VH-VL binders against q96il0. Designs and how they scored, part 44

Target 1, 167 residues: q96il0
Amino acid sequence: APERGAERRDTAPSGVSRFCPPRKSCHDWIGPPDKYSNLRPVHFYIPENESPLEQKLRKLRQETQEWNQQFWANQNLTFSKEKEEFIHSRLKTKGLGLRTESGQKATLNAEEMADFYKEFLSKNFQKHMYYNRDWYKRNFAITFFMGKVALERIWNKLKQKQKKRSN

## First folded at step 1 (VH-VL)

Design x2a (framework fv_cixutumumab)
Fold by ESMFold2-Fast, scan of step 1:
Structure x2a (fold): chain C 167 residues (1-167), chain A 120 residues (1-120), chain B 108 residues (1-108)
Amino acid sequence: as target 1 above (167 residues)
Amino acid sequence: EVQLVQSGAEVKKPGSSVKVSCKASGGTFSDYAISWVRQAPGQGLEWMGGIIPIFDTANYAQKFQGRVTITADKSTSTAYMELSSLRSEDTAVYYCARDYSGEESWFDPWGKGTTVTVSS
Amino acid sequence: SSELTQDPAVSVALGQTVRITCQGDSLRDYYATWYQQKPGQAPILVIYGKNNRPSGIPDRFSGSSSGNTASLTITGAQAEDEADYYCNSRDSSGDHYVFGGGTKLTVL
């Protein structure tokens, strides 16, 4: 919950039992929303027995998160900057100051802002298309490696069971 | 109700290793994590690391990385903390504590502490 | 900075209110846990998860959190409250624990 602070534990891996102990860093943690991207970062748990495959998955997830955070931070900053420039230019055209006489920021009405939003979306359409393409590619890769890690864990359990039987 | 019983005081020479034990009773040993915290004479509390026995997975503070090893034996419900390459600065009381690791994390109960003195 | 800072000493008159503070950037993300330690004894949990008291801890103990600061308040301090108080929280990664330097409370 927001009032509880930013630390949040995700759902345990599929097949989790109620017999798992309270965990310290056994799950990824979700932090507060980044001030620029407004996305919650995930702090990834690094087990001491991490396999090379598990490390590759974790690094891929970390890299994807950094890419996603950077994209939306840049997009939000660009939006805010261009919005303020648009408002400033329109107020100047009307002969109005940037602040009201009460000291509040001067604003435009919804109809005047509609033109800005339409222009901004049109201008950024191609950028959003490339973002969506890369987002799907990255999530496909993550899902693929999650599957590989799951198979590795199954094989490790089978190997332990077979060694016990041979002794 | 869980109780943590620690091993007795140790006197060690510089350069040696010490292994402190923490035996849990009351409650399932595998239901919780165990953390180790030390306190030098007249100084504050310092977290060293912890272990989750069911996964045999340990986590260490950076300061102790490479010098501390935390292990658990589920058959005896005992956690161990081994500190190597001892120096006089390692003279301290070493505590084990049950670690409720989650969204809200806290240590309760605590062992009574094990005094480790490093002297030549 | 993930370090937690506490004033080394505070005093309070019997029956009065005292506030012990803990500061650190990680407290923006994680609640502080508070421990009481008397000479020659192991620490005792007094507050966890912002303002929760374990069984056996008097209601005069309360916790609060705002921004990068956590506070332990003792309303109507008693002689037996004289002790060292430590705050504890996670570091910025959420993977490790960090203790504050401790505050020695003297009840006058």
Scores: ipSAE 0.000, ipTM 0.444, lowest interface PAE 20.5, mean pLDDT 77
Fold by OpenDDE, second read of step 2:
Structure x2a (fold): chain C 167 residues (1-167), chain A 120 residues (1-120), chain B 108 residues (1-108)
Amino acid sequence: as target 1 above (167 residues)
Amino acid sequence: EVQLVQSGAEVKKPGSSVKVSCKASGGTFSDYAISWVRQAPGQGLEWMGGIIPIFDTANYAQKFQGRVTITADKSTSTAYMELSSLRSEDTAVYYCARDYSGEESWFDPWGKGTTVTVSS
Amino acid sequence: SSELTQDPAVSVALGQTVRITCQGDSLRDYYATWYQQKPGQAPILVIYGKNNRPSGIPDRFSGSSSGNTASLTITGAQAEDEADYYCNSRDSSGDHYVFGGGTKLTVL
């Protein structure tokens, strides 16, 4: 009985970009586009004296980035899979092979592909709604913490100035 | 063709919890949402909530917020609905359905339903 | 919360036309979906979108919408059409679903 090969569910690998910014960098770095999500990852700078509030902001940004990377990686995989299935199905219906006589991959015309895009967008409408909602919630939270961190930094600067004036 | 197989009937005491399962077959579980709908005896359909398997969070009807938990196990293509603090009014048939959500939305197919009876 | 309202019961003579109406504010923004339910059975999708029928649903079933109303029309009602019919749509937020109270159709 041939062992039915376990279809390796291609879980989109959590594409931690192997891009390592220089160790001496004091700012955030933007990496190249991830191969699965096509999103450019941000490598967040970690200050030596990171405050608890700064740490919380950084973690929130990191979590949001990971969430976003995961979403788009999965979405792109789903899109690619469904697109291929659509093309194959349509070609089969037309009695066409998957390859042309010249050995090239058979393709559908723009009009035929328009049907696929419409169907795909329709099917994924709710998914995109939830994505957008969560995207706004996460970004709102990030912006809120950015404000808090900014205030903390201002306060710390003022305290330092006062200490310098008293000495 | 997508098929939904639900767990068997449950009899529960007031104050307890029930967890109903819905196993999907015949499609890619991650490509669609699962909604839960209940129907009390002689009453109408009531949407409880839904889950998209790629998300960790579910969406719930306000009436059930805080009392219902919907989860999905992608590895087994199974959705779960857990209802806590059961009351006699929770006696109903609970359905899972594929939630095809787009510009046009519909539930199809439906599970056969799971009868949950809450009695003292 | 957006609510959908339906008449609790309607009757139609065999071979005649009946319209079941659903009303709600969310129907201005979203299509109604219609389900048929017979006793002891799960609901069955009969109409979705503007006027789409799933495979296996007879052409005597049709859907329409106007303003905050949606209607299911059965043209030439058959005895097997006796059932409960539920409308469904997204609520005004688009994040939740709501059902109408259901309409019991009796075929006379």
Scores: ipSAE 0.020, ipTM 0.593, lowest interface PAE 5.4, mean pLDDT 87

Design x2b (framework fv_cixutumumab)
Fold by ESMFold2-Fast, scan of step 1:
Structure x2b (fold): chain C 167 residues (1-167), chain A 119 residues (1-119), chain B 108 residues (1-108)
Amino acid sequence: as target 1 above (167 residues)
Amino acid sequence: EVQLVQSGAEVKKPGSSVKVSCKASGGTFSDYAISWVRQAPGQGLEWMGGIIPIFDTANYAQKFQGRVTITADKSTSTAYMELSSLRSEDTAVYYCARGTYESDSFDYWGKGTTVTVSS
Amino acid sequence: SSELTQDPAVSVALGQTVRITCQGDSLRDYYATWYQQKPGQAPILVIYGKNNRPSGIPDRFSGSSSGNTASLTITGAQAEDEADYYCNSRDSSGDHYVFGGGTKLTVL
């Protein structure tokens, strides 16, 4: 039997259908991890009687998820590329090859990698600061709309009681 | 208003390739998936594949695997479908359609691009 | 196999109710989505999920689902409803979309 199959490999979703849960699901569903962001997408359950306010909340949560996944996909790609360039540059400076004698990928020790991490964080400080600010703003907006949806449900229950009493 | 604007009609020889474009406007391109669906004259609809621009990841129907390539350019909000090794049975109207992850449906469609493959 | 089967043609009298059906094993796990296509035009979405209508779709259109069968019902058919109707769902793997063969609706 083959040692490694496509299903056993961490094969990221390759299109539209891989990100969608079973349509008859009555709860949110978590998909497979994205190839670049390494975050699992959440597909939100759509109630059959979704109000405009509930739709707005769901779309806000979905848009926030897409924004978050896009940010981390870009960060992970940039980090991986710059990390590899840093390692290659330092190995070249030391007169070392890109592969060990056993054929494995050559790496730097923890102390040398600490220099890269400090440089990367310093270089990306402003970007990370704006990300954190926007992340908090988005979460506050989501919490606010969750409260509005809860209030709407309370008003609908009160209205239904009033309707039954009048009949 | 969301619109999908497709490139113009093409006439191609057997064995060549064709690349059709689909430009999205009036919505956030990266928030949605774009699929390609074709229809041969007098025949039904056939899904070819789709792409999720945020992940830059494409998925293809088994019949088209190896012949179709779907790409997206986020900067221009444009999706592309390239079909190679064209045959006469590839003569069809090619539609792009926007996929909504939440409803698992194609909510907006382009007007279609006619591709004719003839010697 | 998750191929979707539709009758190729159906007719209904003006103002009467018609039901278009779609059958396939994948419909046990996934709802059908329905599209209307008129000659020379792109398809339009009329029903998604069990029974959801996009904005602008008349309330005479409704959907239902049971076991391996999905249905599109038009209550009080109008002349403008004459068109081809396609069901759409996922294959058994959930990885790809498949369309039914289409049903041509004639309004008498």
Scores: ipSAE 0.000, ipTM 0.456, lowest interface PAE 20.2, mean pLDDT 78
Fold by OpenDDE, second read of step 2:
Structure x2b (fold): chain C 167 residues (1-167), chain A 119 residues (1-119), chain B 108 residues (1-108)
Amino acid sequence: as target 1 above (167 residues)
Amino acid sequence: EVQLVQSGAEVKKPGSSVKVSCKASGGTFSDYAISWVRQAPGQGLEWMGGIIPIFDTANYAQKFQGRVTITADKSTSTAYMELSSLRSEDTAVYYCARGTYESDSFDYWGKGTTVTVSS
Amino acid sequence: SSELTQDPAVSVALGQTVRITCQGDSLRDYYATWYQQKPGQAPILVIYGKNNRPSGIPDRFSGSSSGNTASLTITGAQAEDEADYYCNSRDSSGDHYVFGGGTKLTVL
């Protein structure tokens, strides 16, 4: 029975940025751009006395970041692949090799590539629309929780002031 | 093609309010943000605020907080910017711009609305 | 509020390369977006993200970033490139946008 080679779906490896912020950091850190998504990951600070609401906000931000990283990593891979295929196809149609006489990688002119970009954008239009919608939803949720956390912090400060006045 | 059509020029007195409209056509109004950017004569671009029509939530630059109100009518694909307590310094061209989340940029701009505040 | 700073004016000889730089703390976290504005016109998007050009923008325009700086480079400046250039980014909160002061490019 021929072993059906599992088509390794080139899922962009979730490259957890190996960037480790300093342990004593009391703020969020921004890592270098991810090699696949080209997005800079944020390493979120975790307070020692993180409230459940703060935790929920942090988790939502983390999940949103991961979602965004994955989307762009996959999108960039798809783009690169399709671009290469387009170039190869077009060169073949022109009867040109993949390399110039000078041994350089054959490239298409800007006008030819404009066709690729138009086609790619058209093909991925719906995907981008859904991405944008989801991005807005996620950011709205984050903003909502940010507001809640802000209110909680104000409330806690007021309680602390009352406690200090009572002592 | 996406177009942003703005309301006409306005002349206002100090202390009054102005409301500028921006009608979007050729795209899905709800999938984008609309920002307002102004430019005083001979000055740079200044972001005032933006709205995401789907959520009816607006963010404002701190400088304009309390004076500017940005709204959107999804049924007419029209965004509005109202600026109150007008001053001579508010004399500017006001642009609406479509914000894309994918590119995090303003890809389409209105032609601008000139607002003149004079005594 | 995160501010973006630009040189108010730069000049370039025809066919030469010019770099317009934008500096600000928010640029550590966010990409700069670049807009071209000609007199009496609305701004036009020229560069976004790491180095992305919208359709219709010539390949002589490129973007780069390093640390808290972003740069727009025009390689082989043309007379039509004479304009004001603005960098834009999100502020540190990510909830607001900020523009640089703009750079007037003169092509000599």
Scores: ipSAE 0.000, ipTM 0.532, lowest interface PAE 12.5, mean pLDDT 85

Design x2c (framework fv_cixutumumab)
Fold by ESMFold2-Fast, scan of step 1:
Structure x2c (fold): chain C 167 residues (1-167), chain A 122 residues (1-122), chain B 108 residues (1-108)
Amino acid sequence: as target 1 above (167 residues)
Amino acid sequence: EVQLVQSGAEVKKPGSSVKVSCKASGGTFSDYAISWVRQAPGQGLEWMGGIIPIFDTANYAQKFQGRVTITADKSTSTAYMELSSLRSEDTAVYYCARSPKEYGQLTGMDVWGKGTTVTVSS
Amino acid sequence: SSELTQDPAVSVALGQTVRITCQGDSLRDYYATWYQQKPGQAPILVIYGKNNRPSGIPDRFSGSSSGNTASLTITGAQAEDEADYYCNSRDSSGDHYVFGGGTKLTVL
């Protein structure tokens, strides 16, 4: 499906859905939930006098958001695809069509679906373990750099006050 | 290639229980269900039940419900079949066999153990 | 009680075609799998999912299904095909597996 409109997109490239932030924003802005990941993206404000450290923190947060959205978009799409394939396979094994006499999608009972859910959760256990590890690593790094930025801002304010006192 | 290695022959008294093991060698149970099938002397094959080891979910043939318990130990890739209240009619060769679990694909029991002979005799 | 029925014995002349049948109501909903067993040995899978052959099974083996009947066909039977053949499918509930009684094939 083609994307139309001249709306500004703010999230990183590489297959992640984008959102349009309000014009003239001077603060971070929170968008609607992404179609695929079901996560709300954050538009990061870029000040005109952004320091290299502030830029590094912002880029790290943007990269982490992009990674997080990509992971959950892929996970949700994989779940939906495998669920449909499982249902299709079960109905084919039973010699049944994909649609009922009324034209509605054919469904499986709860007992049959339990097999799929158990299999999906088990299959993705290692993937979720690696996700959690990486999530903690990324948040530790973000917290560390937030501390550095806070310290830099305190130091710069002290320098500015010292300069004004000397004038 | 995966092989299923079964425990050795057993001789049991009526009323006792027997527990047969089936170990996957060269692989794991991750993509498979394990079935237990028996065959009495000169008779046909009879499905007793199966387990999906990862989910620890077992299913039993109606005839054996209440007497058979199928379990799996994922850490050792070993499945077990325990049959209680043994009778002379339970004298048979007991096989374990695997079936792939794949989306959209029909499968069969493609790898079988060599069988474990269980004799119920006084 | 038997849910899948097979004839207990069938014969075929060397090089000729034989058809082994399996009958049961559940076969309307589920395909049969076929197993070959020689005396003192574990069964081996010959046909699964209507007409799929595992690697190493000769192309003279084929499966078919119509209504409540599944069939295993051996085209150009060879001496080594002499064995017991079992069909296997799901029961009416779809939750359990059931074997046919087995067919002893003699190659004359």
Scores: ipSAE 0.000, ipTM 0.444, lowest interface PAE 20.6, mean pLDDT 78
Fold by OpenDDE, second read of step 2:
Structure x2c (fold): chain C 167 residues (1-167), chain A 122 residues (1-122), chain B 108 residues (1-108)
Amino acid sequence: as target 1 above (167 residues)
Amino acid sequence: EVQLVQSGAEVKKPGSSVKVSCKASGGTFSDYAISWVRQAPGQGLEWMGGIIPIFDTANYAQKFQGRVTITADKSTSTAYMELSSLRSEDTAVYYCARSPKEYGQLTGMDVWGKGTTVTVSS
Amino acid sequence: SSELTQDPAVSVALGQTVRITCQGDSLRDYYATWYQQKPGQAPILVIYGKNNRPSGIPDRFSGSSSGNTASLTITGAQAEDEADYYCNSRDSSGDHYVFGGGTKLTVL
């Protein structure tokens, strides 16, 4: 299906309603995709009796999420900018404007764009490798703390059961 | 309603620097680009530069390159424009304006500050 | 640097139609944005894109483009429309803005 180049309607931005979870929520919420990163943010629940270990896990998850959001927001910006530059350059070489006489945005064909994608991926290969490495490190750390929190919860449950048996 | 609140009028000597602030009231800069536009007395509008706060990327008009610095503090939803090596010709009203950012690019300016008058006199 | 040119002044009789034009090479690639400015006030966005009006802008304001020109048309000019009008566009790089010199509209 030919990707209908979404005519970016220059609509005056309606105030982006930041998704705010209800204050009385006892679970994590997933927001809509961020318009820059296209990643869905997680709003983490904060328990009233959050343990230091749980807090550390939550902070690590939050930091990782922010890191991920920033990375992809920047990548998407770079991609869009370079893509536009590529299109502009090619159109200029062809003696064409960015707009048609009808006011439509001029586009390149799929074959011409294939060269852009190849070059872009090649140029950003190292950056993606570092991202993947850091992604794995962060997720490993999160998983490790998840395990610790799970053990802490088990231990606390066992202590409560012992106290109930002694009374 | 979102408003852009600018700092007060400034009187400066030639060769000095001025820093004007622009704070979003009723909203944040997170989803917008901030542009700085000046207008000398009886003259037209002149675009100086703009910033996308989320990406900390600023673009400058060639005329002001090396003399103007535009920054943004996301935590306070405040943008700044610093102009150095002031001259009498820099006497103007300085406006900040917001624009929707499309894929990190600047767009039309839909909300304007009231302007900050900067007077450069010996 | 892409320059935009405007007529410095135009006049229109009350209730008549006036067209303010903006010319520049960048207009071949980008839409013009139009601003209205009254004395002692900040500019107000009146037209953007192909022919988009922000909320609160009367329908008598319209925008058009042809080649390297853009036009703001006021159909049925009112006394309150007396103001300076500025066209604005991106430069060829798309990373910078450029303003026209402005057009003073007098309503007679």
Scores: ipSAE 0.000, ipTM 0.566, lowest interface PAE 10.8, mean pLDDT 86

Design x2d (framework fv_cixutumumab)
Fold by ESMFold2-Fast, scan of step 1:
Structure x2d (fold): chain C 167 residues (1-167), chain A 121 residues (1-121), chain B 108 residues (1-108)
Amino acid sequence: as target 1 above (167 residues)
Amino acid sequence: EVQLVQSGAEVKKPGSSVKVSCKASGGTFSDYAISWVRQAPGQGLEWMGGIIPIFDTANYAQKFQGRVTITADKSTSTAYMELSSLRSEDTAVYYCARDHGYSEYTSFDYWGKGTTVTVSS
Amino acid sequence: SSELTQDPAVSVALGQTVRITCQGDSLRDYYATWYQQKPGQAPILVIYGKNNRPSGIPDRFSGSSSGNTASLTITGAQAEDEADYYCNSRDSSGDHYVFGGGTKLTVL
C-alpha cells in the first residue's frame, strides 16, 4: 500500500546489524545504527538489468561498507575496553572501590578523563591516518566508477535513441 | 575447509543449566554469524538465536528470550549457547551453524555435528 | 503469522519430479532457503536465495518463489534424495529465523 510505502521510508526496520530488507524493495534500504560502529547499514538494490560495470560498483560499495563497519566497531570496542581499564587502574591506584557507596560504577573527574582521551588519540594517530588514507582511496574509486556508470547510461540512452530513430 | 566442532553429549537434571560450545575455523568466526538450532527427538528444526562475534551482538528467538544466552570468545574462535531452567522438553540435539550476517539471504551453509542434551528425572 | 507451513510427508517415484512447498506470510518479503536432513545427520544446505545451489548440490534441485509460497523441486528424483526437507526464512521483522515443520520425502 502507499501508506505502507511512506511509513517504511521513514521508519527503518528494527534489529541488529544482521539487517535484511524485504525482498520486494525497489530502493536501497537503510537500517538502524549498529551498537558498536554507530553506522547505519545499507542494503543496495539490485536492478534486474544490472550491467557488469554497475555490479562492480555495487560490490565495491558493499565491500567499502563492510570495511568501514568493521573498522569502527573494532575502534569503538577498543576505546571502550581501554577506557574501562584506565578508570579501574586509576581508581585502584587511589585506593578507591570500583562502585560508589550508592552501588553505581565509580568514575573519574573530567580532568582525569581528558588525559585518557589525549593519550588514546595520540596512541591511535597512525591507525587513524591509515584509515583516512584508505577511506579516501575507496571513495575516489567509488566516485570514479559512479562516473563510469553515469557515462555508460548516457551512452546507452544515445544508442537507444539512435536505434529507435533508424527503425 | 570450514569446520564447526561441538562439545560432547550432556545429561542434566531439571532446573539446571547446560552450556554447549562450538569451535569454528578462524575465517568463519571473523566473517560470519553463528546460529544455534535445536531438534527434539523426532521433531523439526527450531532456531534459538545467533551471535555476530565481531560485534559481540546476540539475537534470540522470542520463545527462548530470558532463558538462552549466546556468547562468543574470539580468542578461541568458540561460540557458546547456555540454556537455563532446563525442562524435559529441552531434550534435543543442539546444532551450531554458520550464518551469513550481512547476506541479503540467510544461508546456514556449514553445520556442527550436533550435541545431544538429555534432561532426565 | 510468520510461521512457515509444510506438508509433513510426500512421495515420488524414482526418476519422477516432486515439488515440496513452504507457505507463510514472511515469504512475501524474504526468500526461503532449503535444507536436506538424513537420519542421524546434521542438515545440509541445498538451495538459498530463491534458486542458488551451493557447490556440490546436483542441478536436479531448484527453488522457486511466488507470493507467500516457496517451493523446492527435485527433477528426476534419485534414491539418495530420500530425506527430510526443511524450509527456512526470516520472520516478519527480518531479524529472526523461522523453520518450516519439515517434509519427509519417500522415494518409491
Scores: ipSAE 0.000, ipTM 0.477, lowest interface PAE 15.2, mean pLDDT 78
Fold by OpenDDE, second read of step 2:
Structure x2d (fold): chain C 167 residues (1-167), chain A 121 residues (1-121), chain B 108 residues (1-108)
Amino acid sequence: as target 1 above (167 residues)
Amino acid sequence: EVQLVQSGAEVKKPGSSVKVSCKASGGTFSDYAISWVRQAPGQGLEWMGGIIPIFDTANYAQKFQGRVTITADKSTSTAYMELSSLRSEDTAVYYCARDHGYSEYTSFDYWGKGTTVTVSS
Amino acid sequence: SSELTQDPAVSVALGQTVRITCQGDSLRDYYATWYQQKPGQAPILVIYGKNNRPSGIPDRFSGSSSGNTASLTITGAQAEDEADYYCNSRDSSGDHYVFGGGTKLTVL
């Protein structure tokens, strides 16, 4: 009896991106695509002398990233689940098994799947609208704080130059 | 059918901690969020926090921030809620609930039967 | 923190229509979810999203929204509908959930 290889249930990696940027990194790093969201996470650099404004920006970026990761991970999971349910339902209606005679996973044709995609998009239309709205709001806020941080940095540089000229 | 099985009733002293478990069966654990909701005697529902097991990230209501810890064990499909520094006001029924986690709405489609936690001197 | 407000109690005659309303700023951005709770029981999902009913929920239950308000309507109230009803939504941040104070429905 062939030992049914225990399908290693891919333990969903602990949300700690295994991607560790180099300790001496002075910039943001982009990790590989997340297996659930398919989005590349950003590891944000934390300056040693991070200003309160810089910290606020960083936190906002982190929160936005997490929000985005969660949305797409859930969306992809929902999509996959509903797709599978659709396929199973249709196969059942056709009196077909979940596997072909060759042992392959039974699939539907492209035309049948087009119905699924249409229905899925229709069902999730409002969800996507809310997502887009929130995405724009968050990005606008991020951009605004980026501008503030940029101004703060310019001001600090000017003060330092003045101090050096006075000594 | 999806079932959420919670741990049994707890009696605790003020200042102690309680940890309630919620085991999910009959469905996928990783695809959903688990929220914790409590209800004091004769009071309304109060959301405490939730976890998305796949991310191992939890959000907490501000009222419970720093006092509640929500965790999930994906291997056992079990979520945990630990509440520390217990007070008499923490006497309540604690529910775990499953949420599909959509951003535009919440939908706790399955609930545990609740765990009664009594805090008494 | 975004709060949801509900009337603490409403009454309806048997076979009549009742509307339970939930109000809050977060409802401008997020749908309300409605739960029914009977004494000694866990809450049951009755309406979610725009107007979605889970399997097993009678068609007499419906949901609507307008501005910062959401409503649960029971058309043709039955004796078994006597319960506490809670609205729920995400807060304005989207990171937290909030419940209304609950509405006790009495069927007369």
Scores: ipSAE 0.008, ipTM 0.540, lowest interface PAE 10.9, mean pLDDT 85

